# VH-VL binders against o27280, part 99

Target 1, 266 residues: o27280
Amino acid sequence: MDSMNVPEVLEIKRIVEESESVKTFIFSWDFRREVRPGQFVMVWDFRDEKPMSVSLIDPVRSEIGISIRRVGEFTDRVHGLSEGDLLGIRGPYGRGFELMGRDILLVGGGIGMAPLAALADEATARGMRVDALVAARTADELLFLDRLEAAGVNISTCTDDGSCGFKGFAHERLLTLEENHDMAAVCGPEPMMFQVMRILDERDVPAQLSLERYMKCAVGICGQCCLDDTGFRVCAEGPVFWSQELSRVREFGRYRRDPAGRRVPW
Below, E stands for the ipSAE of ESMFold2; O stands for the ipSAE of OpenDDE; V2 stands for 0.75 times the mean of E and O plus 0.25 times the DockQ between their complexes.

## First folded at step 3 (VH-VL)

Design t14 (framework fv_marstacimab; at its last look DockQ between E and O 0.05; V2 from the best seeds 0.00; counts 0 for: pae E 3.4 > 2, placed apart)
Fold by OpenDDE, second read of step 4:
Parts: C-alpha cells; structure tokens; sequence
Structure t14 (fold): chain C 266 residues (1-266), chain A 118 residues (1-118), chain B 112 residues (1-112)
C-alpha cells in the first residue's frame, strides 16, 4: 500500500470559525503531494475516522483547510480541539473537480460549499468567471461569502426562510438566474443536487456533482460507499461525478445506505 | 471595454417590418444573455425580449409575442431583433442590453430609434 | 400600468437624503426576486446603479444604496448632488408573466 494510506499526524495550525456549526481547520501541507478541489481526506482523531472535503488549498502558504460541520460525536470531539492540537490526516482521495471553459457556475448548499470554495479559488486564479449560488437554511448558515467575494466571485444567495437573498430552494433560484456557463459544479444536500442537475441538463450545461456517502476505507476496497446498479465507489470513482454518470445511478436523489447497509430515504 | 452599438432603426409604416442589429465587443459575447429594452418618447423602460447566450432560449414580452423575433450570431458578436407587423405603440428607442448573472442589465447601447407612423 | 410602482417624482436639496420606493407584489419582489436600479440621465441610455438589491457596480458612489423588504424595494441617495438629477427605474423578475423582466414606471428626481 502507498504510504499515503498511513495517517500523518499533523498539528492544527489555525482554526477559522465559519459559522456557529462550522470550523475550518488549517494544516501545513507538503504540496509535493498533489491535492485538488473536490478530493477528500480521512481525518483521524485517534478514536474514529471520517472523510472530509478539502475546502482550502493554498500553495503559497503551504496550507490546506478542512471545513467540518458539527453533526455528531466525532465532529463534536474535533470541534473541541484547539490550535496546536493534533489530528491524523491521510489522503487525499477520490476524483476532484475538473475545470473547463471560461465561465463556471457553482451551486452549493450548506457544508457543500466547502469543496466549492476551494474550486472557486482555483477557477478565479485561472482567470475564469465564477458565479456562485450559495444556499442555506438561514442566513447564519451561509458559508464562505466573504472569502468568495474577495476572490471575485459573483454571489447569489438563497435561504429557506428568506433571511438572506432569494427565499426558497437553490433549484428555484437557479431558474431565475442566467444560464450561460461552460460548466457547473454542485455540492450540497442530495435532493438539492438532484433538482439542480435536472435544470442544468435542460440547459445543456455540463455539470459535476459531489456525492456524500458512508465511507470506511477510502480506497475502494470495503464497498461501503458503492452506488446501486453501477457499482461506482464514491471514494474511488468519485466523490465528484459528471451528471451523465449520475443519471445511471438509481439511488441518486432518492435514497442512501446507512452504516448498516440499509436503504434510508433522503 | 464593453461596447454595444444598435442599428437598423428608422421610419416605417404600420404593418411594416424592421430588423435591428446590435454589434457587441469587449466581452465574450456567447457567455451572456442579451436583451432588447425599449423606451417610448417621454415614457419609461419596457423589456421587450431576451435570448440566452447559446441562443437556445428566447423570451418575449406579451406585447410583442408573435410579432418580434430575437436571434443572435455568436460568430459575429451580433444580436438581432426582427420586428414584424409593427404598430404605432412600438415607436420607441430600442436599446441593446447585456444581462448579468443577477439578471440585471449591466451594459446598454445608446439605442436606435424606431418610428412607426403612417 | 407598470408591474412595479414608483412615485412619478421626488425632489430634494443638495446635501439631503432622498428615497425612491419600488412597490411590487407576491409574484415579483415579494417572491424574493432581486431588484435592480438604473439611472438615466437626460438624453442618455440607462446605467446600472444597483444590482441584486444592495450591490453597487464599480464607479457608483456609496451615496447610492438599495434595500428590499417584503414586496417593496427602496433606493436611497444621500448627499444629494446636482448631477443626480435623472430618471430612476427599478427592475425585477415576475413569475406570473412567464418569467418576464419588469420595470417600474420610473421616478424623476429633481435637485432643487
């Protein structure tokens, strides 16, 4: 096995409070190890291990950032850590986003904005025009707005309660926005992504979508993240998929597998 | 620098036809939806028609639907408005406008005057 | 007549603050669609003044500000200057008109 599969113990260099429930943990990174937006790492707190998307890639400062939402026991422990504390990081894994064209649309919901924020940085650095639709339940859950603005991203916000931007869901807002993009990158709740993908397909906009599934090995061996019918492993063939690939995935937008392998609806 | 230049306006009799053109420069033309907005003398602005960047989708105000046709040639960076069955109430300055991501019109031409009169 | 309603005219003295209202309905502003504002100087084409409710394009002074609440939007001009004398239009999107772009009737601002 590649040495990359052994967790490297890294010191938390900085912690950024993104919201009440989201923190970004920043680590020094040796960029001889390539990392791309859309890829994930396995984070080990010496008790448990979870996949997390890379949300910051900074070759200048030799840093990466991992944004983590507080949602359970593992993330609760991680959120209790301080700068200078240690975490195990192995990876990166998976297929990241591919940039093409000159104009890109980013559609993100909640913590799904994490990988898209990294993608936005890369896209803008390449001179691409980046438009972003940032969605959340409420205004205080919108992520990375200042960072995106600073990067020159054109932002449209959407909140369920209308506390910021368009009142409604991302796919509803998308219908009212201009459709002239060479590609789209989407990440968020799967029902959102499903609806967004439908609209993008109707508009003939090539789209990449990042899926979230229960992962254990991250190396395509255990099969816990396999998608029905196709056999796609989210950790190996994904987590970023083209819309054409997802069109073959029956469970997409409909259900997922829990840790016990049971089908659970979204 | 973004530039939009309208042409094709003039005097036409009721029931007649005109074809407006808008030459665009200073930006990637195909990447933007384009619109026509008109303003009757001494009146306010009225959205007339829009077309997506690729030209695949077109939109029309009810007042011109069935009579006007919007089109574009991305190889020539040109927007068109074919106006048929013109009426007196179509008399206006017609502006070519670029549509932003937000749905606003961020750049406008200087307009071309269309006069429908017997 | 216009889908969005504006006062026909407003006036103010130099240095004063003036506001221009734009009243819509549940199918446009009330539905959460963005409101944009345009300035049209006499004899010229309109110019984008505010987009996305509150954003200023490059070159637009911070004296101009936009807001939106409920079914209405407002353009505020502080430190009114002589060159601000113009027509101002709000614009939005209306879902009841097959996705049409809609303008207000326009407001003539006179600087006294």
Amino acid sequence: as target 1 above (266 residues)
Amino acid sequence: EVQLLESGGGLVQPGGSLRLSCAASGFTFRSYAMSWVRQAPGKGLEWVSAISGSGGRTYYADSVKGRFTISRDNSKNTLYLQMNSLRAEDTAVYYCARTSYYGSFDYWGQGTMVTVSS
Amino acid sequence: QSVLTQPPSVSGAPGQRVTISCTGSSSNIGAGYDVHWYQQLPGTAPKLLIYGNTNRPSGVPDRFSGSKSGTSASLAITGLQAEDEADYYCQSYDSSLSGSKVFGGGTKLTVL
Scores: ipSAE 0.530, ipTM 0.831, lowest interface PAE 1.1, mean pLDDT 94
Fold by ESMFold2-Fast, scan of step 3:
Structure t14 (fold): chain C 266 residues (1-266), chain A 118 residues (1-118), chain B 112 residues (1-112)
Amino acid sequence: as target 1 above (266 residues)
Amino acid sequence: EVQLLESGGGLVQPGGSLRLSCAASGFTFRSYAMSWVRQAPGKGLEWVSAISGSGGRTYYADSVKGRFTISRDNSKNTLYLQMNSLRAEDTAVYYCARTSYYGSFDYWGQGTMVTVSS
Amino acid sequence: QSVLTQPPSVSGAPGQRVTISCTGSSSNIGAGYDVHWYQQLPGTAPKLLIYGNTNRPSGVPDRFSGSKSGTSASLAITGLQAEDEADYYCQSYDSSLSGSKVFGGGTKLTVL
């Protein structure tokens, strides 16, 4: 039932401090093993293994980046590592984002900007017009603004407390943006994604949303990855889903799974 | 300013076909989803079909699925509705409408009449 | 007949206030989707009157206002005028209908 893939032990080439709580770990990567924005890898510290989204895909430098927020014992240990230290990486896994049309809206909340930063690079390289709505509770949680600006992305920001940009929630800011888009990609806290999805549904803008949930296995069926109404398996069928698939899921935006797989309110 | 102009309506026998067109001007056509909304004589509004800005996604009311096909040509700023296997209950004025950035229909054409009768 | 229910008709005298209700369910208005309102004068195409529950397009008088609560929405018209005689439609989005726009059955307003 487990994955047949063996973790590759890689040296941490460079560490970028994105904020007090977020670091990007950069590794040399053999691009004969293809990686797409929206996919994740399993990161192994030789004790525990956790899924992490790929935030940088750079075939010119032969590098990938993995952005990790400090939220518990595993991530605390990984944050304590230095350049030259080793981590096990296996994957990539999961469904990546699909691009269509000439312009795309990215809506990211907090660490949810990590997979969207990789997507922004690909969309820009394809010649798409990219608008990003970067949302967070406070200015300190706004991530990748310099990287998005360097890529030529048109950036709008909002914070709940008004410490940077529009004061309010992502969906409130979205209602004040000026133009429809051919598609959207959304990643962040599930309640934020639910509110944004409803607006995009009404606009007939096809949206892909990335669900980041507790996962115990990298490949195959896992109870913690399942959605209540649909039986979707995030690690096998996700993490990226179309908005029309999620709009009918009662659990999405209202309930989450605890580590034991039980449904609990957000 | 924004203009939408429908054409292609007419009288057709049950089981027949018609192709409606909507010529759009005054805005960046590719950046907006477009819809067809119909109204039977003396009746209310019914949404029929929608298409995303790129044309990559299409949506249909259950009453027309499998019979109608929405499409667009962004190089010509034109929206289409191919209507096949027409029934008497498809008799209506068909409106072309733009989906606003807020999800409403902010601009409507004047409509084109489709009559399905023997 | 419709997934959004409106009264078939309402009437009022010039200068008076009328309200038109739009009743939905948990799959549309109750799910948080916005309500938009359209005015259709006889023999013409519909015109957007209210969008996003409460907002007026440029050129729409402030006599028209919208509100939303729970699974229902309302359009209020104050200072009723003869020119307000029209059909009024609410519109929302319904997730249970494969991502469909849905209209109310329409309300005919008569100015007595």
Scores: ipSAE 0.584, ipTM 0.835, lowest interface PAE 2.4, mean pLDDT 87
Fold by ESMFold2, look of step 5:
Structure t14 (fold): chain C 266 residues (1-266), chain A 118 residues (1-118), chain B 112 residues (1-112)
Amino acid sequence: as target 1 above (266 residues)
Amino acid sequence: EVQLLESGGGLVQPGGSLRLSCAASGFTFRSYAMSWVRQAPGKGLEWVSAISGSGGRTYYADSVKGRFTISRDNSKNTLYLQMNSLRAEDTAVYYCARTSYYGSFDYWGQGTMVTVSS
Amino acid sequence: QSVLTQPPSVSGAPGQRVTISCTGSSSNIGAGYDVHWYQQLPGTAPKLLIYGNTNRPSGVPDRFSGSKSGTSASLAITGLQAEDEADYYCQSYDSSLSGSKVFGGGTKLTVL
């Protein structure tokens, strides 16, 4: 354990309102601490600490962005902050996405587009063709569309209510896409990821999926982020896993563990 | 129309090697994952190997891992199966099959016979 | 040794209905992977008959139908004809194997 395991207190430089429920908090960042798409940080509000994915990695401006959806008490408090307020950040942690080939498919649900937006920037900078399937419940919750378009990403949208793009679930929209991809990157609600993974498995498309589990230490020591039947630690061996690794995991898409270790449904 | 034409089968001694080819036409070859599926005489179908559309990922049945290598040349619309360390139990008709985007094998070649006997 | 279990044979008279079962497990059909069906006439390559559990390719008559429930799938053939005499295979994906497509053992259909 070293200085990367103690939160650094950083000033919120800018806040971007991505939607009614999602804000991106931008910080100055010393890139001697390397950050890769798919890695996460622990965000500390001086009362509680939660893992959050990095959505913007900008070494030129020396900035990172962390996109946070308001879903509960911790995120409500963070959403109440202003530019100039302080947050603790420790990390980055975990295994990020690995890029391969010339053509990548991104499948993101809701806030799951955050790490995929960072990946899209890296993929387009490498000259890859990037297709993104962006899913949400409603049009107002589709994230990062203008940013993805500006980066040269080819966007397909789906919404549960049909207010934008395909009406239905991401995996249903995916069945209508008949394009070759060298790999896919998937992040979103775990039930969505499970359905998308099965389609990609059947198509023989290599897929990486980003998981969320309860975390305390973030460095692989405490065991709170372990997956049943494999011993994988989401904070150390993940949060990004290949579909082959996840196909061995009985719990994926079916249930999760709370902080006390109790099995609860998704 | 979609066509898949296997070649390269024949009689080989145990421990020998053989390379199968499958020439594809009538579709955008790079857009589809491809598989080899075999059928021993009088027996059922057994999936052998698959390769993603670009060739970036390969998959093998446990019975052939380390001995068989699947590959493709998208500029020539050709799928290959390199078979090494052949055994009598590898005797089968080998089919080239296209993986549809729904995950089925929607087109099959007529097969090429591989006989491993001393 | 097949991951998916099919009866070795079924039979029926012309005009009758027959069904062919395909029994899997929680790592394949039970995990939500689709089931596809193939017909293999004597001396020929397999032909796709049903894909995605229930869909018929163009040219397959509607007297062939598929269904899936729990860990099992079924192929139904109504109005049985002499030309239906063939071997039938189900196929799915098994997540407990490293990226494996899996077939049933096959069912020989005899038309009496």
Scores: ipSAE 0.440, ipTM 0.780, lowest interface PAE 3.4, mean pLDDT 88
ESMFold2 (binder alone), look of step 5: mean pLDDT 93; pTM 0.948
OpenDDE, look of step 5: ipSAE 0.369; ipTM 0.781

Design t15 (framework fv_marstacimab; at its last look DockQ between E and O 0.66; V2 from the best seeds 0.00; counts 0 for: pae E 13.4 > 2)
Fold by OpenDDE, second read of step 4:
Structure t15 (fold): chain C 266 residues (1-266), chain A 118 residues (1-118), chain B 112 residues (1-112)
Amino acid sequence: as target 1 above (266 residues)
Amino acid sequence: EVQLLESGGGLVQPGGSLRLSCAASGFTFRSYAMSWVRQAPGKGLEWVSAISGRGGSTYYADSVKGRFTISRDNSKNTLYLQMNSLRAEDTAVYYCARTSYYGSFDYWGQGTMVTVSS
Amino acid sequence: QSVLTQPPSVSGAPGQRVTISCTGSSSNIGAGYDVHWYQQLPGTAPKLLIYGNTNRPSGVPDRFSGSKSGTSASLAITGLQAEDEADYYCQSYDSSLSGSKVFGGGTKLTVL
């Protein structure tokens, strides 16, 4: 096995409060180990291990950031940590986003903006025009707005309650936009991604979507993250998929597997 | 530098037809939705029609629906407006406008005058 | 007549602050659609002044600012100058009109 599969114990260098429920944990990173937006790492708190997307890639400061939403026992423990505390990090894993063209559309929902924020940084650094549709349930759940603005991203916001930006869902707002991008990157709740993908396909916009599934090994061995019909492993063939690939995945936007392997609807 | 140049305006009798063109340069034409906006003499701005970047979707104001047809040739970086069954109330300066991501019109041509009169 | 309602005219002396209102409804501004503002100098094509409610394009002085609340938006001009004399239009999107772009009736700003 590659040494990358052994967790490296890293010190939390800095913690950024993104929202009430989201924190970004920043670590020193040796960039001899390549990391790309859309890839994930396995975070180990010495009790449990969870996959987390990389949300910050800063070669200048030799740092990476991992944004974590407080949603359960593991994340609750992690959110209790302070700067200087230790976490195990192994990776990165998976297929990241591929940038192409000059104009890119980012569509993100909730914590799904994490990998997209990293992608935005790379895209803008490459001189691409980046438009972002940032969606959340409420205004206080919108993530990375200041960071995106600072990077030169054109931001459109969407909230379920209308507390900020367009009142409604991301796909509804997208329908009102008529620009055509060279590619799109999408990450968020799967029902959102499903609807967004449909619209992008109709518009003939190449789209990449980042899926979330239950992962254990992160190396394509255990099969816990396998997608029905295709056999795609989200940790190996993904988590970033092209829309054409996802069109072959029956469960996409419809259901997922729980830790026990049962089908559960979205 | 973004440039939009309208042409094709002129005098036409009621019931007649005109075809407007807008030559675009300085940007990736296919990436942007385009619109026609008109302004009657001494009046305000009125959105007329829009077309998506790749031309797959077209939109029309109720006032021109069924009479006007918007189209584009991305290989020529040109926007078109075919105007049929013209009416006196269609008399206006017609502007070609680029639609931004936010839905605004961030660039405008200088306009071409269409006069419908007997 | 216009979907968005603007005052027909406003005026101010040089150096003063003036505001132009744009009143919409639940199907446009109230739905959360962005409001944009345009300046049209006499005999010229409109120019984008404010986009996305509050953003200024490059070249637009910070004397111009936009705001939005509820079903209405407002354009504020501080330090009014003679060259600001123009027509100003708000613009948004209306879902009740099959997804139409809509303009206000326009406001003529006179600098006294």
Scores: ipSAE 0.390, ipTM 0.779, lowest interface PAE 1.4, mean pLDDT 94
Fold by ESMFold2-Fast, scan of step 3:
Structure t15 (fold): chain C 266 residues (1-266), chain A 118 residues (1-118), chain B 112 residues (1-112)
Amino acid sequence: as target 1 above (266 residues)
Amino acid sequence: EVQLLESGGGLVQPGGSLRLSCAASGFTFRSYAMSWVRQAPGKGLEWVSAISGRGGSTYYADSVKGRFTISRDNSKNTLYLQMNSLRAEDTAVYYCARTSYYGSFDYWGQGTMVTVSS
Amino acid sequence: QSVLTQPPSVSGAPGQRVTISCTGSSSNIGAGYDVHWYQQLPGTAPKLLIYGNTNRPSGVPDRFSGSKSGTSASLAITGLQAEDEADYYCQSYDSSLSGSKVFGGGTKLTVL
């Protein structure tokens, strides 16, 4: 659709402060243009445009939400906005999550919980049982716990420093989680996702992973969206991939590419 | 005490069908993925099929895909393997195995012998 | 055919140390997937001996140990005893085989 390539100027209806560094911006949305969990939109502040995952999809209220972490000039400017201010939004873009089976495990790290929060809403609406493993460096960086609880999600937390829940990394907590699932969805820092993916593969749990850093490629902006070994373009198929697709790519979780195309370890 | 008990093995003609069962006890059956692993006489172990805890996801080795169907009944704590279009190379002891949270097979049944012969 | 390569046999005398290798590739052990080891005594079902490369289940003596390096793994047995005579299998996960659990061909350990 041509309209997806032109930003719509939308009024910020409501802002939810999720943490010191994260805000969710809520807009009225016409659901004649469907949006699914795992998809993203391009957010335009009339200077720069950045991809942001959709974190709230509410057809009943005719609203979408976009959660933004404060990380640099663009996000600093957006965080300075108030209800009633305007932003340009175009999309949605990308391949969203697929739901299958009777239960799902969500594994989210930091801002990676944003697209998973939207997925949790859809999964619970479909009658699936939802377990979420919410990981962060510290308790203050755990996101969406109240929203997940309100949706009926079974929540486990872990923090690197032990300030909330299990002390340790997501993959360490996952090894102590005494439950199997029909599927999983994973979003967070790539090293975390890589470790979690391998455990889920070995448990015979099919997992979908969202490669947030490659969302820019899906709209043709990055130019650096080719994965090593397979020549597979994340921007053509992503940002959400099944673990079987990613486990064959030696680049995933091990190294990235600099502007010159050289491999750089994580 | 975790216990897995297979049944349903026997002698069957090529092209025939057979259904294996595995009765599980001593753990929360629905919380574990389950697998079938086979071993031909005098040969090594070969993974055959796996099923997720609630039964919504199934996996098959290429050698059995389209012929075998794994299923489970969590209300009866029972795992099944429906084997159709059986071939001589399917002759093996079939083990029921529990997939641990580390991805290993931490408990095995005693096995049931399936012989495909004319 | 075995995706993971093990020697077909290994032997040692009581009290000695033996090692059993498990050689994989970039699609399994080399991709970072864990290696698990199973012991199969004659006429019995396999028993989990080592999981997650290095961990022992309760009841497995510490003379059994596992290690992993690069695309290979090893099972070491020290203080070899007659009752250790068995077949040993390594197992991992292979991403190139439609996402499948894979076993080594097995190693028959003979205690001389």
Scores: ipSAE 0.694, ipTM 0.875, lowest interface PAE 1.8, mean pLDDT 88
Fold by ESMFold2, look of step 5:
Structure t15 (fold): chain C 266 residues (1-266), chain A 118 residues (1-118), chain B 112 residues (1-112)
Amino acid sequence: as target 1 above (266 residues)
Amino acid sequence: EVQLLESGGGLVQPGGSLRLSCAASGFTFRSYAMSWVRQAPGKGLEWVSAISGRGGSTYYADSVKGRFTISRDNSKNTLYLQMNSLRAEDTAVYYCARTSYYGSFDYWGQGTMVTVSS
Amino acid sequence: QSVLTQPPSVSGAPGQRVTISCTGSSSNIGAGYDVHWYQQLPGTAPKLLIYGNTNRPSGVPDRFSGSKSGTSASLAITGLQAEDEADYYCQSYDSSLSGSKVFGGGTKLTVL
């Protein structure tokens, strides 16, 4: 059995409280197993296993970080852990973001900022100019602002309730922002990503979007992570797709699947 | 290194037409939204019109809707403004401007003067 | 009349600090849209001075600074110099107009 397909039990080295509902769990990592921003890992708490995006990639300290929002039984149990406790990690899996050009726009909603924070670190390390539109329901839910500022990222914020930055949705804020980026990277609620993708396509900005789908095996053989129209396996051909690839997909932005695989409207 | 050069201004009678051009160089023209901004003599700046990088979206100030048409030819790196049904209040210096970070205008041409007078 | 309101003029002596206000509404600055500032020297085209509320383009001295609060923005100029004598415009986006970029009416700065 390939080591990438079997969980490795790792000690939680540090826990960073990103917000009242989001924690980042940091592990030592052997970077002979390459990790790219936008890839995900399967996190096993010895009862259940869930996909989580990598939010910190630090080969200098030999560390990765995984940001987890408390939303249910699994994440409640993980949030109850302390430094020194154990989790199983398998991966990384999937296709990550690719950087191009000199100017990048990041658009993140809620926990979707996690993989974009990792991408921002890589982009700034390459000397790229990074603009980030960080969206949430309220100011208290805006993630990674201090980290992004320290990295030299130009931040715009929006909140549904107007408590910080632009009051409204990310795509509404985007209409007023610069159109001159070489590329964009987008991650967040799928309805937000659909609206953002439409604007970026009209502006002729190459965009990569990270999709979440329910998945079972994480290596692309079970078929549970396929998109309806293309047969793309989210865990193998994604989770990051170019906007052109997604333009061929009727499912995107229209519906999602619950843990039982049922089609559910957004 | 970025250069924007307007041309096509001149004297025209009310009700007449004029076509402005803006030659762009030193950047990937098709990647940038462009605007026309005007300034009447002794007055402030007024945004007139904008066009997306590929030309798929156009925008107009209420004062010029239905009379002005913005366009671009990305093969020639040129922005255009067709001005019809000109009025005395359209008298202004017309600037070509490149849209940049956060919707700002980071490069401007020197402008071309349009005078509408009978 | 401009959607964004600026004082028509401001003055200061060399070495002093001046501020130029830009007052908007709930459909522009108050909706969270960014504010940009331009300097127009006599007889020249405008030049971008501040973008995204607070950012200085390369080559703009750090004695120019911008801020935004509520429905208003401000441009501050410290260490005032004779070369700063110019017209200054704020610019934003207004959602109540037909998807329109809007300028303030302009402020003439006189260095005494």
Scores: ipSAE 0.006, ipTM 0.458, lowest interface PAE 13.4, mean pLDDT 84
ESMFold2 (binder alone), look of step 5: mean pLDDT 92; pTM 0.947
OpenDDE, look of step 5: ipSAE 0.333; ipTM 0.762

Design t16 (framework fv_marstacimab)
Fold by ESMFold2-Fast, scan of step 3:
Structure t16 (fold): chain C 266 residues (1-266), chain A 118 residues (1-118), chain B 112 residues (1-112)
Amino acid sequence: as target 1 above (266 residues)
Amino acid sequence: EVQLLESGGGLVQPGGSLRLSCAASGFTFRSYAMSWVRQAPGKGLEWVSAISGSGGKTYYADSVKGRFTISRDNSKNTLYLQMNSLRAEDTAVYYCARTSYYGSFDYWGQGTMVTVSS
Amino acid sequence: QSVLTQPPSVSGAPGQRVTISCTGSSSNIGAGYDVHWYQQLPGTAPKLLIYGNTNRPSGVPDRFSGSKSGTSASLAITGLQAEDEADYYCQSYDSSLSGSYVFGGGTKLTVL
């Protein structure tokens, strides 16, 4: 616990450019500290600290990878770093994905494919059959296709603009896929996850969904997370939740809260 | 330090009921799946039940399905096992264990003895 | 009723190497599910010794190692010491039993 709450300064061993906006930063890792797909770490650039999902777990090479999308000042600074530069890493934190059954469906939107790529590696290592629906706005924003293919994953793609695979959103593509799975894991924008969850619930497929907004709550320093749902509060154990837990939350996928506490539609 | 402390064991008549508790400390309880594993006197380990971190998914060994119910209270960092319709073959030390993503049990309590006998 | 088969006992002298086998089937180890190993000293709760086929928790000496091949797994203990005398259990997951964690029957290690 003490060592998990203190950032360890690690050297960037390798950087993989996944797209124009996404890079994976690879670090040597002592696997006596267990890391599971779906968990996150706090990344510290010596000025600010942000939660990032673990996207690569490689005990054979003794490496972890953290995939970061360029979206603001912190991530712009981190993207400016080179191999050999240093970052602080604290963790891992949060609940990882749980695997059950023989067949799993992964549904990832944008950077949400990052934790699912790590899960795909684990599921295939366990001998599970893995189907992945990889969604993005454009073909250039589809992530981890080469890694998933190398792992033996059966890949379907969709893009909003139709530049690769099905033209449309993840849930629209899912409606054209008739096969059921023993479980599903979903990560991406909350409106996408809500639509996907509804379809999987109708098909009686248990699903785990990863909500990035709950990563900081899973650290334990902010131990209380409340979903803004009239008369309903849940102990958030982020970032991963089962679909049956989220089905009771009125705000999931419908609206979010601004800094003033007012409802804002997606 | 991670600590798991079981309680609630004892002597019970066949057909009776008993509720076990496991108090957890030293880690973020809600972030881990939890399990019950038992060991009959002089015998090996047998997995009994597991519950996901949120409590939304439960798993049971066929030998206890329909008779035992696993639950948790994340606000109290406590795991429970409600045992109904107890049989002589349920006599065992019951261990509370923290479950990793790999499906391993990385920390164990000291165990609590359940004896089903007249 | 153990689904995973272990020898009931193994023995060795101090400093020697012993291996403990864990034999499964196509529905568990053969299906790609991970194998984990536990050490149970007399009168104590089990302790995780190896997880995910080959990984050691903090504090487990490198004398202990795990491997997995086909439908079987093995725990190797090198440089045997008196304190290694214990019961050892393998554990995996079995899909044919409606999805259950399964333990081997256990192996009693005697250090001569």
Scores: ipSAE 0.000, ipTM 0.405, lowest interface PAE 16.6, mean pLDDT 83

